# VHH binders against Probable 3',5'-cyclic phosphodiesterase pde-3 (pde-3): the designs that were tried, part 15

Target 1, 352 residues: Probable 3',5'-cyclic phosphodiesterase pde-3 (pde-3), of Caenorhabditis elegans (q8i0p7r281to632)
Amino acid sequence: RYDTRELDTDPDLAETAVWSFPIFQMSRKHPQTILSRLTYNIFQQAELFRIFKVSPIKFFNFFHALEKGYWEIPYHNRIHAADVLHGCYYLSAHPVRSTFLTPKTPDSVLTPPHPHHQHSSIMSQLSTLELMALFTAAAMHDYDHPGRTNAFLVQVEDKKAILYNDRSVLENHHAAESWKLLNKPENHFIENLDPAEMKRFRYLVLEYILATDLKQHFEIIMTFTERLTEIDVQVETDRLLIGKLLIKMADINSPTKPYGLHRQWTDRICEEFYEQGDDERRRGLPITPYMDRGDAQVAKLQDSFIAHVVSPLATAMNECGLLPILPGLDTSELIINMEHNHRKWKEQIELE
Short names: E, the ipSAE of ESMFold2; O, the ipSAE of OpenDDE; V2, 0.75 times the mean of E and O plus 0.25 times the DockQ between their complexes.

## First folded at step 5 (VHH; framework vhh_rezetamig_d1)

Design c5 (from t17 with S32T G57D Y101W E109H; at its last look DockQ between E and O 0.05; V2 from the best seeds 0.00; counts 0 for: pae O 12.0 > 2, placed apart)
Fold by OpenDDE, look of step 5:
Structure c5 (fold): chain B 352 residues (1-352), chain A 123 residues (1-123)
Amino acid sequence: as target 1 above (352 residues)
Amino acid sequence: QLQLQESGPGLVKPSETLSLTCTVSGGSIRSTDYYWGWIRQPPGKGLEWIGHIYYSDSTYYNPSLENRVTISVDTSKNQFSLKLSSVTAADTAVYYCAREWIDSEGWPHFDYRGQGTLVTVSS
């Protein structure tokens, strides 16, 4: 089914180390397997196959089945899942300047931060199980997405909304259904985990997926900010919190990408929103703001999204030194791109 | 002076594939500074961007058309082409090929465009 030699030599996968990963180019080359291919590469890079004795057969069975379960819709498709996975990998793998990632030696409390603070990666501070859970959760986080918002599903009394009592409807759905898929014997690539590891793995995967619900966005940021001075990477709950920030940032990363990628994602999300608007119209419901195809307000949508959702998270992470800064730059590429893109949308608004 | 010229059939039957070619003259399609795109204008409607291609075969399509659109480039002929599959009456439009460039601020622009060619989808 899969040729691992081909995957190991895929030039597209060699670019996973850059923030501007050509996700769409890869999707065009591999329209049905982008997620499984990328996941394989990331698992290999993190040595997860070796560490957890992951069956390649079951691995590919699961992740291919997973990506097949993503709908062919404009935004919440397997390409998005792959992009979020890439985001999680990039943000975890690159060195960051975070002070709480430096092992606190008793003597270091008294020593002013040495200008030569060795940059450590978040990946180096997380356990391999936590990493596997994060990457798996990233791949799963929008599984079987119908291209409609939680609010829409609640409004129309969708069966999922009823099942999950109108709370994090989609996130619960994604988590539950993807886990069911994972539990199939042919897909059970975690079979060699001990019972404790398996329980922990599930816990982490669920926490990460549920953290992608934007309703929890500010709560998570606030929690992080409040604990900033006390964050200890030796503490499991703090590592979990950091992992949540990573997947959240990855999930909403579009404005932090170069304009070309950002624009493509913008077009896709707008198209999906318009489809919801059309559905709302057909049902005689009020059309949700920014979802009216006949009254497109793309720049305003992005301005609002960046200002109120992306910027708060990115800024919080940046201030804590959790965003990678490339050599030769004074500021994280994510921040540079976000500010640039945001400014452009503001200018566009002025022209309209 | 750079010139772009659309060519292809003006009539396409429903469910068939619309195929157009843009011939570029007065300049090379092998440019690192430009994209080569397609735009269309249905009767009584505004311009719709279809997609573009970079000389290295990198493409970007309008999500609304992505599943039906293929843009390709032939550097040997200094041409790029549009294929739109499964056409319906909604695909009736004047089709334009254009050269796209990105300004220093990251915004796309069209600096050259063909005269356009009407493609009618009719049985």
Scores: ipSAE 0.000, ipTM 0.269, lowest interface PAE 12.0, mean pLDDT 91
Fold by ESMFold2, look of step 5:
Structure c5 (fold): chain B 352 residues (1-352), chain A 123 residues (1-123)
Amino acid sequence: as target 1 above (352 residues)
Amino acid sequence: QLQLQESGPGLVKPSETLSLTCTVSGGSIRSTDYYWGWIRQPPGKGLEWIGHIYYSDSTYYNPSLENRVTISVDTSKNQFSLKLSSVTAADTAVYYCAREWIDSEGWPHFDYRGQGTLVTVSS
């Protein structure tokens, strides 16, 4: 039971297009409803309620049920889901400098710069159905996460690993369970989509959620870089690929945030890792690297994660102009923050 | 309701170690959303942040004190502790324990604190 007038006028939500959005402060104010509140704001800004005739009642039923299904664990909780959703919105909403998104305008060299000569946002190039699928998938993407890795679930023969035959166990679980939740009549906010739209929406949501499996990380980056000179936003598969980059960057965003946000996410993921290591110890299993609370290796973990996982994606997106560059900056805020945070971790290693 | 209570000796000899314990009641120290910190106020001066700890044992200290400070947590007792080594008269202050949150820029803020305990470094 939400009051849409309160939500439409909430000053905290007016700043959702800022990379340093204070997700933890917002979550402390609304600990049980952060995801549904943020999703509502974003759907309103993208006009998705109007375009798809979305029932606000069924919308809130679904997104509140969804956020209640996230566990109270340090990292893979509803705050993380909201953070990834925010990242998808931010990355899609700002103008970007990529030439394959910037419309060509014939203009005289004798004419002064004109306000209609501006860069397009990714949001303006995706269909509204694709936007709704991206934002919905971001909210769903870690639903019912138990705070354990795929490798752990496989090793202990968890029911989910058996069901999905050891392949993308968690990501399949997130997609299947969140879709079942959506299909309950009281939650079915997409009821007014026609059959073709419904089939397409489901396909996109599944593709976005499955793209978050880090085992596909470099394959997705490689596919993008090999196609870069031929990307065409009129081609549906190229728009899908761009959307996958957005949700992936949002999913691993923390090194690209200001240090105060980054260190909080780091403390949280480390504790979740240590909880798995404790579980491994109780079961008589080898403790996974970086998951032993008695042998903390935080700076080395973060240095490796930034250098080998985050930086390859962020620099690939930045070099082709897919990251927003705010007025007054030479490059994306994401790159600036990532380089600052990476330097701090490397300095920590040298002090040890 | 959440309460924090400092305990420990009120008098410490120069060059020795100041040691305080904070007992948390009405809530769990195993909070994912908060940090557990120590602040002090020397006579006639403002508050000085000493440092804080996350319940996973991750610590962050004021650079001016980092060589002498150790903060630890015991989740089984719902307590966290401060040790400040090699004290001098300059370390005489009222010491407070606090529950802290940090902002996007990294600054600590507290929403609950103890009553404070005066620690005097003897002459």
Scores: ipSAE 0.602, ipTM 0.859, lowest interface PAE 2.1, mean pLDDT 91
ESMFold2 (binder alone), look of step 5: mean pLDDT 86; pTM 0.854

Design c6 (from t17 with D33E G57D I102L S104K; at its last look DockQ between E and O 0.06; V2 from the best seeds 0.00; counts 0 for: pae O 11.8 > 2, placed apart)
Fold by OpenDDE, look of step 5:
Order: C-alpha cells, then sequence, then structure tokens
Structure c6 (fold): chain B 352 residues (1-352), chain A 123 residues (1-123)
C-alpha cells in the first residue's frame, strides 16, 4: 500500500522544516494521501515509530482511513488537516527564545541570562507521548467536517448539535468519530502503549482537538498570559497549555504564511463560507456576515480575522518567545508575514 | 533587460494537456522579490490570471483553474512551465508568461511579460 522507501526519499517532505511548506503542491501530487504521508514523515522525524513500537501497517490503515473521511470541500479538507499538522511540527521543532523553556538550574536564578542562552525547542520539552498526541490530534481535529460552522449546525438543529447539546459541536464530533476510527483493530496503531499511556494519550488528543474551538480562543490566551510568570515546563498542565497554543496557532496560521499561501487559503475559506451562505439562503435563514456570495467582503473578513483572532494569539506567543525566529531575522517569520498580509488587506479596504 | 518568451505547441486536442514553457533571459529566476506567472486572453475576452510560482516552488493558482493547472520551475534552465489538463475549446487563448511583483500595497503586479503564444484547442 505504501512504500516507506519512497516516502523516506520524497523531496516534498524534506520541506517540512520551512514555514512556507508547499502544501498545495504536495496535495496536487498526492491528492488522496497528503495527510498520511506527512504524518508518517513527522512521526519518523520524532522517532515515534521506534519509541512506541508503532505498527506501520496499522499506522497507515488509520491515517489513510482518517484522510478519506475528510470531505472534498474547499477549506476543511485533508489539506487543511495536513497544514495544521505541519504547523504543529514546525512550531514545536524549531528553537525558540522562551525563557521558561530553559531548565532552571539553581545557579541560573542568580546569573543574569547569559546572552548565549541556547535556544531550545518546545519539542525538547514535551514528552514523546505528548508529541504523538499533538500530531495525532492535529491530523484528527477536523475529521468529517461538513463545511458548516457550529452556529449553523445549532441554528438548523442538526443531529450533531443535538447530540452535543450545542456545545463545541464540531470539535466534539471530530474527536469522537476519529477516536472511533482509531479504536478499530486494524487502525489501532497505539496498541503497544501501556494502559496508563493510552489513557493519557486519549486525554491529550481530546484536549488538543477541543482547544481548536474558537469559542475558547480568548480564554486559553488569557490563561496563558496570566500564568506566564509561573509557567513551568516540568508541570504537565503547563505543557498541555503550550500544546494547546501550538495547535490553535497552527489551525489559524493562514495569515502568518507568505502571501501566495495566505491568499489561496483565503479563497478556499471564502468559498466554503459562501456555500454556507447559499445553504442559509435556501433555508430562508439570515445570511451570516461575510458569507454572502453576492456581497463578497473578503478584505474586511480577513482584516477582522487577523485583528481579533490571529494577532492576539500570535502576539501573545511572540512576546513569550514561543515563535521561532530564523537566523538573520529579528522577528518571527509568522509575525512578519501576518503584518504584511494584514496591511495588504487594510489597503484593499481603502480602495473599495 | 529581462525578457520572457513562451514556447510550446499552438494546437492541442480536446481532453489533452496544454504544456507551455517560459524562458527567462537577462535575469535570474532565483529571486526572492518576484513571482513567475501565467496569464491568458481568450478571443474577445479580457485577461485571465492563471497562477504563479515562487522560486521556492510555492504556487498559487486561480481557483477556477486550480484542479487543472500545474506550474513548475526549472532553475537550472531559468525556465518555468505551465500545464493545463483536460482542455476544452474554452481554453483557446493567447497565453503569456509574466514576472510578478508586489506593489506598494502588497498586491501582485506585472512588470515584464512575454509576447504571448496562441494555443488553439481543436480536434
Amino acid sequence: as target 1 above (352 residues)
Amino acid sequence: QLQLQESGPGLVKPSETLSLTCTVSGGSIRSSEYYWGWIRQPPGKGLEWIGHIYYSDSTYYNPSLENRVTISVDTSKNQFSLKLSSVTAADTAVYYCAREYLDKEGWPEFDYRGQGTLVTVSS
């Protein structure tokens, strides 16, 4: 089914180390297997196959079944899942300047931070189980997405909305259904975890997926900000919080990408929104703002999204030194791109 | 002076793949400042943007054509190429390769363009 030799030598997968990963190019080359291929590469890089004795057969069974369960819709498809996975990997693997990632040696409390503070990665501070959970959650986080918002599902009294009592409807759905898929014997790639590890793995995966609900966006940021001075990577709850920030940032990363990627994601999300608007119209419901195909306001949508959702998170992470900064740059590539893209949209608004 | 030149067959059969190459001279395609794009003009219609590629192989395509378009770059030859699959009569047009840059507002503009090549889709 899969040739691991081919995957190990795939030049496209070598690009995982860059933020501007050519996700769409890869998707065109591998329209049905982009998620499983990328997940394999990331698991290999993190040595998760070896550490947890993961069956390659069950691994590919699961992640291929998972990616097949993503709908062929404009935005919340397997390409998006792969992009979020890539984001989680990139943000965790690259060195960052965060002070709380530096092991506090008793002697370091008295010594002014040596200018040569060795940059450490978030990945180096998380357990391998936490990493596996984060990457798996990233792949799962939008499984079986119908291309409609939680608000829409609640409004039309969708069966999922009823099932989950109108609370984080999609996130609960994604988590529950993807876990059911994982529990099939042929897909159970975590079979060699001990019972305690398995329980913890499930807990982490669920927490990460549920953290992608935008309703919790500001609460999570606030929690992080309030605990900033007390954050200890030795504490499990703090590591979980950091993991949540990573997957959230990855999930909304489009404005932090170079223009070409950002614009393409923008077009896709708008198309999906328009499809919802069309559905609302057909049902005689008020059309949600920015979802009317006949009154496209793309620049305003992006301006609002960047200003109120992406920027707050990116800024918070950046101020804490959790965003990677490439050699030769003074600022994170994510921030540079975000500011540039945001400026472009603002200027577009002025022209309209 | 930078020059762009399109090359490829002028006739393509329906359902086949249109393939064009742009040769860049007078400058390097390895630039962080520019994109390399394709545009077309059907008879009696306006210009349509197809897509572009960055030297790092980052691509962006017109959503209307995305499923059928592939743009690639060959830095060794200082060329970039267009492939358009499953062509129909609607794909008959003069095709241009162009260098794209971001204007002061950060939006793509064209500063150099080829002379264009007519591609006719006919049985």
Scores: ipSAE 0.000, ipTM 0.305, lowest interface PAE 11.8, mean pLDDT 91
Fold by ESMFold2, look of step 5:
Structure c6 (fold): chain B 352 residues (1-352), chain A 123 residues (1-123)
Amino acid sequence: as target 1 above (352 residues)
Amino acid sequence: QLQLQESGPGLVKPSETLSLTCTVSGGSIRSSEYYWGWIRQPPGKGLEWIGHIYYSDSTYYNPSLENRVTISVDTSKNQFSLKLSSVTAADTAVYYCAREYLDKEGWPEFDYRGQGTLVTVSS
């Protein structure tokens, strides 16, 4: 099923270093294996197979089982999982101009402040175990998502909401079920981690997955901004915080992509919302705002999402130099794209 | 496998509404991957994108035609339609329906289209 020689030479997989990675084109070519193929490529680029002695057989068993457990729903499917994984890789792999990587008063005569200084990537600041946890968590983070919100699951007293006592219902479900899948002997690609590494890996994976619950969004941003002047990448909890920013930005990346990618994700999440609204109607429940297909409010939804959710995170990361700035650009392409897309939605609101 | 077929009148009077239907066979119109679009080719000219619809009824139209175009979808019949109001002789063209996807910049591209149907606007 998997030919690592084919995967190692696939030109589409070699393009993982660009923010506009053609995720939908790749998914059309490999609709059932997009996540496992991408995860393999990223693990190879980060040398995780060699460093942790990962069995390729168990690796593919797990990641293929994982991607098969994503539902065939418009948004929260295996393509989204792959997209978030790509985002985590992109954001970690490129040099950044972080304020906490730059000396406060650099005045060395042997190290001029000019371009002779090299910038570090976030990937070079994280341990290899932390990287494996981040990429694995990205692949797991929406596993077995049913295309319904936490609030809906709570309202209808779904078994998952009962089990997790209404708290981060989906995120706990994703973490628990994907971990159970990983622990099957045939899937256990982390079998060669020592006990301390295993405990640390599990802790990190859980922290990353739970960080994707948007109820924690502003608390995470606030914690980061309050610590900004004291961030020390030699401190484990500060590295964890940075990793949380990466997976969060990757999870809500769509407004920071070129318009064509952003629009495709927008259409997909809107249909999934409308499917929930249809379900609410069938059950005699009030239809959740923005989920009524008979009263589409897409531009207002996107304007609000960008202004109140995406922009606060992206701006915080950009202002401290955590977003890559590619050669030839004045700022991060994430910011450029976000401002472009936000303007288009605002213009559409004015026409309505 | 997938086939798209346009149907509708080939002659429309000026100021009236052009109405076409596209029937999709060999696949479902309820596809999260694709958009369902209309393009046209006036005699001796290149292709002009009219607009498309996502199966959730999200519509996107060519700005030059936006005030005259309505595209709709009927998932129960596996069909989508075009209505172009207030037609003139300039709207005479071969009309195609298509299955589309977007490039990175948001421009529609298509992988399947119908054989096309000529619609003539004349008295």
Scores: ipSAE 0.214, ipTM 0.690, lowest interface PAE 4.9, mean pLDDT 89
ESMFold2 (binder alone), look of step 5: mean pLDDT 85; pTM 0.849

## First folded at step 6 (VHH; framework vhh_rezetamig_d1)

Design e1 (from t17 with E109H; at its last look DockQ between E and O 0.95; V2 from the best seeds 0.00; counts 0 for: pae E 2.4 > 2)
Fold by OpenDDE, look of step 6:
Structure e1 (fold): chain B 352 residues (1-352), chain A 123 residues (1-123)
Amino acid sequence: as target 1 above (352 residues)
Amino acid sequence: QLQLQESGPGLVKPSETLSLTCTVSGGSIRSSDYYWGWIRQPPGKGLEWIGHIYYSGSTYYNPSLENRVTISVDTSKNQFSLKLSSVTAADTAVYYCAREYIDSEGWPHFDYRGQGTLVTVSS
C-alpha cells in the first residue's frame, strides 16, 4: 500500500522545511493519503521510527485509518490536519533566537552576541517522546470533525455536547476517538513504549489536542507571557507550554502563510461556516456572525480573526524569539505574511 | 471525465454586456479543491485571465477588468457564468471556462478547460 522508497523521494515531501509548503498540491496528488505520507516523512526526519522501534505496518495502519476518519468537508479535513502537522514540524525544527533555548553559560553575559551564535531549534530541546506526541497530536487534533463549532453543538444539544458536558466538546471528541483508534492492535504503533512512556505519551497528546480549543486561547497566551522570564526548557511543564503554543500557532497559521495559501484556506473555512449558517437557518436558530452565506463578510471576518486571535499569539511568540527567522531576514516569514495579508483585508474593507 | 462547455452569444454590440455560461459535466462544481475561472484569448494575443469563483461564491478578478466583470455560480445547475459589461472591440476574443487551482504564490493554473467560444464585439 505504501512504498517507502517512493515516499523518500517524493519531491513535495522534500519541501517540508519551507513555510510555504505546497499542501494543496500534495493533496491533489494524494487526496487520500496526504496525512499518512507527511507524517511518515516527519517521523523519519525526527528518527522516531528508529528511536521507538515503530512498526511501519502499524504506523501506516493507524495514520491511514486516522486520515480516513476525517470528513470530506471544506476546512476541518485531513488536509488541515496535515497542514497543522507541517506547522508543528516547521516551527519546531528550524533554529530560533529564543533566549530560552540558549544554554545560560555563566560567561554568556559578557560575550557580545556573536553574529554566529548557533541558534538552537525547539526540536533540539524537546524529548523524542514529546516530539512524537506533538506530531501525533497534530495529526489527531481534528479527527472526525463534523464541520460545526462547539457553540453550535452545545446549542443544539448534540450527543457529544452532552457527553462532554459542554466543555471543549470537539477537542475531547477528537482526542477520545482518535485514541480509541490508536489502541486497536493493528494500529498500535506505540507498542514498544514502556508503560511510563506510554502514559506520558498519552498525557502529552491529550494536552496538545485540548490546547487547540480557542476558548483557552488567551489563557494559554497569558500563562506563557506571565512565565516568560522564568521559562526553563529543562522543566517539563515549560516544554509542554511551548508545545501547546506550537500546535496552537500551527492550527491557526493560515494568515501567516503566503497569500495564495491563505486565500485558499480562507475560502474553505468560509464555506464551512456558511454550511453551519445554513444548518442554523434550517433549525430556526439565529445565524452565527460571519456564517450567513447571504451576507458574506469575509474581509471583516479575517480582519477580526487576525487582529484578535492570530496576531496576539504570533506576536507573543515572536517577541520571545520562538518564531523562525530565515537567514538574511530580520523578521519572521510568519509575521511578514501575516502583516501583508492583514493589510490586504483592511484595504478590502475600505473598498466595501 | 470532467468536461466544461461554454455557451452564449457569439456577437455582442459595443457598450452591451457579454454574457457566457459554463456547464460542467463529469464532476461537481461543489469541490473544495478547485476554482472555476474564465480566460480569454484575443486574436493574435496571449491568454488573459479574467477571474474565477469558488463554489461558495467568493470571486477574484483580474484588476484590469474588475470593474466590468461579474462571475457567478449556480451549484444546483453545476454552472458558472461570466458577465462583462461595457464591451468594446478590445473584448473580442475566444473565451474559455476552466477549472483552476492556485499555487502557493496565488497564481492560477488550469487543468481542464472548455473548447472555447468566440465572442465578437461589433456594431
Scores: ipSAE 0.886, ipTM 0.950, lowest interface PAE 0.5, mean pLDDT 95
Fold by ESMFold2, look of step 6:
Structure e1 (fold): chain B 352 residues (1-352), chain A 123 residues (1-123)
Amino acid sequence: as target 1 above (352 residues)
Amino acid sequence: QLQLQESGPGLVKPSETLSLTCTVSGGSIRSSDYYWGWIRQPPGKGLEWIGHIYYSGSTYYNPSLENRVTISVDTSKNQFSLKLSSVTAADTAVYYCAREYIDSEGWPHFDYRGQGTLVTVSS
């Protein structure tokens, strides 16, 4: 089922360092193992197996069990989990222009200051434990998602909404159920962490997963922008905040991808929304805006999502230099793609 | 194995509407991973992509044809259809239905297609 020699040389995984990683092509080739394959590759690239003495057997037991627990629904499935994981890897692995991530030059009376400081990746500034927590949280973050919104679950008084008192219902569910899965002895790939590392790892994973609740979106952005001039990568809470930006950007990345990838994610989320609208109709509830398959409003939904959700985060990260910028460009390809895709949606609205 | 079969009239009069149905067997048209498309090959020419549909009803058409094309899906019958209005002799072609995927740039490709059906536009 899993051959590490095959995985270490798989040409499909050679492109993990590019933003346009062909996630759908890879998922069509490996429909039941896309997440575990990608997680293995990323853990190997970050040397997490070596550093934390991770059992490959328990690793694959856990991540394969995790990906099987994602539902066969259009959007919130194992492909989305893998896509978010890839986004966290990409955004952390490449050098960025932000000066607050650059290592200090050593103090020396015999060494003149160099004329250009080294550009650093976010990955180089986070601890390896923080990286493992970020990548693991990305894989977990939508585990057992039913294809319904928090608001829907609250409205219908779903058992999960009752359990979590209407607060971050899905995100708490994802965290709790994926952690239970991890704690099974056959899945416990973190068994070699010492007690302090284990406590810290759990704390980080929970914080990253909970940060994906869009109800916290603007609070997280605001906290970052208000603290920007004081960010110190030696402070654990500042590194945590940066990690939250990474998983959030990865979670809503679709408008920042080339159009072909963005379009596929759009078609998938719209169908999942229509499935909720169908459920609402069957229950005699009002149909949630944008979820009526008989009155498609795709371009308006995407225009609003980009303008009010994605662009505020992507722009904030770009302006402080946290997004990778390819040689020859004056801004991140994420911004270029987002503006291109946004213009296409606005143009479609004008034709309607 | 997945099979796609075109059906519909093989002869259409000029200015009328060409109408074809594709029946999918050996798999479900309700697929998150794929699009359902129509392509054609006019005599002596290469393949021309007409358009495709996602099972939600979202459609995407070749810009050169978009004013005349309607693609629809009936998930309960595991079928999708093509209507091409105001046909002329230039629309004479072998028409294929296909299961398609799109690349990162948005271009369609197919991995399965039907045997094709010749549609002739003539008086």
Scores: ipSAE 0.565, ipTM 0.850, lowest interface PAE 2.4, mean pLDDT 91
ESMFold2 (binder alone), look of step 6: mean pLDDT 87; pTM 0.875

Design e2 (from c4 with L102I; at its last look DockQ between E and O 0.01; V2 from the best seeds 0.00; counts 0 for: pae O 10.3 > 2, off the site)
Fold by ESMFold2, look of step 6:
Structure e2 (fold): chain B 352 residues (1-352), chain A 123 residues (1-123)
Amino acid sequence: as target 1 above (352 residues)
Amino acid sequence: QLQLQESGPGLVKPSETLSLTCTVSGGSIRSSDYYWGWIRQPPGKGLEWIGHIYYSGRTYYNPSLENRVTISVDTSKNQFSLKLSSVTAADTAVYYCAREYIDSSGWPHFDYRGQGTLVTVSS
């Protein structure tokens, strides 16, 4: 049972709009409830309880059941789910400089030129239904993850790989199982959506979760960059595309965090990879690159991941003004942190 | 209740290697949430962080000591160890093992620490 008064006054949760939000410290304080606590705070900040008449009881039933279903594995656990949710909130809540989201109003003859430009947040451009879908999808997106890759599940003919015919195996699994959990009557916090809202909500949640399959990474980036001059926030598919960028950036955020957070996520994903490599060895399979605990290649893995995966997305978002820029900075702190962390990994490779 | 206990020789000759072992009881060293570290306190001085290890084997060391330090972990024995090579009288200190976490900047903190063991470097 949750005490909403404690959640409404928790000073740590009042600081969710900071990129360096201390997710691990919060998790140590609330190891079994970090996801439900954070989701509650974010739903309150976005006024989703009021707007959609969300039952607090059904809300907590669902999100507690959801976080309980994340495994006790090093990386793909409820802390990661909470971290991705935080990222979606942060990226949507701050003003951004993109002109296609918030055209600047020209000064009129009747007013002097403005001394300072006003910027809008992505949150102000998305509908509240789209926000609820984005935040809910972030919480769901890795539900019941076993700490193994899609390729591994296919190779060992896992039940999930058979069911989904080798296509986006984990992402389909996360979506299907979390949706089944949501549809239980005691968990159905969206019960007050009208039929059109329910259809749209499900569509959006599925699109956001499936977008986290890295096989779609470059296609999503390319689709965005090709449409950049034509993006119109009044068009639903353009808003969906922006939302996909948010959850994707949040899902792979670690290299864009301050060093201490990035280091902890790196140590966790490496151990989870080594657990897969150990499993491959037990099965007599070739050990996947970077997953051999006896031949650690951490700096090379991180250099490649940043250069080929994280930087293309973060740079594309930054160049079109979709990343928040805090007062006093010339560019997004995500870019600053990513370049700092990338430099540290490159230096380590040179010393090896 | 989690407990950490240092063990090893209390006297080490100059130029030799200081070697300590920390035994963890009341909890598992295989923890995703924590690092396993060594700190020391020379006589009349403050605490100095030496380094720590994640249970995967990944190590992080104080830059001032890193050429001389090796930290290792044996998860099957629930133990981790410190080796400090080429010791001098300046390495005389009380050595503690600790369960550590890091903040967003990467600075280590501990929530559990052993009782400490005095290691004297003397001929």
Scores: ipSAE 0.709, ipTM 0.897, lowest interface PAE 1.5, mean pLDDT 91
Fold by OpenDDE, look of step 6:
Structure e2 (fold): chain B 352 residues (1-352), chain A 123 residues (1-123)
Amino acid sequence: as target 1 above (352 residues)
Amino acid sequence: QLQLQESGPGLVKPSETLSLTCTVSGGSIRSSDYYWGWIRQPPGKGLEWIGHIYYSGRTYYNPSLENRVTISVDTSKNQFSLKLSSVTAADTAVYYCAREYIDSSGWPHFDYRGQGTLVTVSS
C-alpha cells in the first residue's frame, strides 16, 4: 500500500520545514493518504520509528484507518488534521528564543549521529514520548468530526452530547474513538511501549486533544501566563502546558498562514458553518451567527476570530519567545501573516 | 539535592564483565521525567554515551555497545547498574552514572552526574 522509498523522495514532504506548507497541493495529489504520508515523514524526521521500534505495518494501518475515519466535509477533514500535525511539527522543530528553553549543554557525549538535533527548539526540550504523543494527538484531534459544533450537538441532544454530559463533547468523542481504533491489534503501533510508557502516552494524547476545546482557550493561556516566570522545562507539567499551546496554536493557525492558504481555509470553514446553518434551519432552530449562507459575513467572522481567539494566543506565545523567527526577520512569520490577514479583513468590512 | 554515586571494582581482567552500580540519593528513580544513564570517558578521548534505563525497566543502548551492555534498575534500592561483558583494554575509562533527559532527537541531556569511577582493564 505504501512505498517508503517514494515517501522519502516526495517533493511536497520535503517542504515540511516551511510554514507555508502546500497542504492543499498535497491533498490534491494524495486525497486519501495525505495524513498518513505526512505523519510518516514527521515520525521519520523525529526518529520515532527507531526509538520506539514502531512497526511500519501497524503504523500505516492505524494512520490510514484514522484518516479514513475523517468525514468528507469542508473543513474538519483529514486535510485539517494534517495541517494541525504540520503546525505542531513546525512550531516544535524550529529554533525559538524563549528564555526558559535554555538547553542544558551536556558534556561532549559521543552518541550516534542525529542530524535533526536542534538545541534551541521546543522539540529538543520534549521527550521522545511526549513528541510522539503530540504528533499522534494532532492527527487524532478531530477524528470522526461530524461538521457540527459542540453547541449544536448539545442543542439537539445528540447522543454524543448525552454521553459526555455536554462537556467537551467533540473532543471527548475524538479522543475515545481514535483510541479505540489504535487499540485494534492491526493498528497498535505502540505495542513495544512498556506499560508505564503506554499509560503516560495515553495520558498525554488525551490531554493534548482535550486542550483543543476552545472553551478552555483562555484558561490555558492564563495558566501559562501566570507561570511564565516559573516555567521549567525539566518539569513534566510545564512541558505538557507548552505542548498544549503548540497544538492549540496549530489547530487555529489559518490566520497565521499566507493569505492564499488562509483564504482557502476560510472558504472551507464557512462552507461547513453554512451546512450547520442549513441543518439548524431545517430543525426550526435559530441560525447561529455567521452560519447563514443567505447572509454571509465572512470578513466579520474572521475579524472576530482573529481578534478574540487567534491573536491572544499568538501574542502570548510570541511575547515569551515560543514562536519561531526565521533568519533575517525581526518578527515571527505567524505574527506577520496574522496582522496582514487581519488588516485585509478589516479593509473588506469597510467596503461592505 | 539529588546525588549520584558510582560503585564497583576499579580493575577488571580482559574478557570478564565490568559491573558498576549507581546509587541515587536525594530523589527517587521513580520519575517519569528522566532516564538513568551511563557514560564513560576513555583516556584522551571524549565522553561516550553507553545507554540508559527508565524506571519501568525499558532500556536503550548505544548501538556500538548494544551486544555487550546490560543496564538494570532496582527501584526499591533507588539504584541502577551497568554490566559490560567481554571487556578489553578499549573499555578502560572513567565511568559516570547520570540522570538524563532525552530530547525528541535522541540526544541526552544531563542535569546530574556522579563523580565518576575509573575502571581499568588489565591482566
Scores: ipSAE 0.005, ipTM 0.251, lowest interface PAE 10.3, mean pLDDT 92
ESMFold2 (binder alone), look of step 6: mean pLDDT 87; pTM 0.871

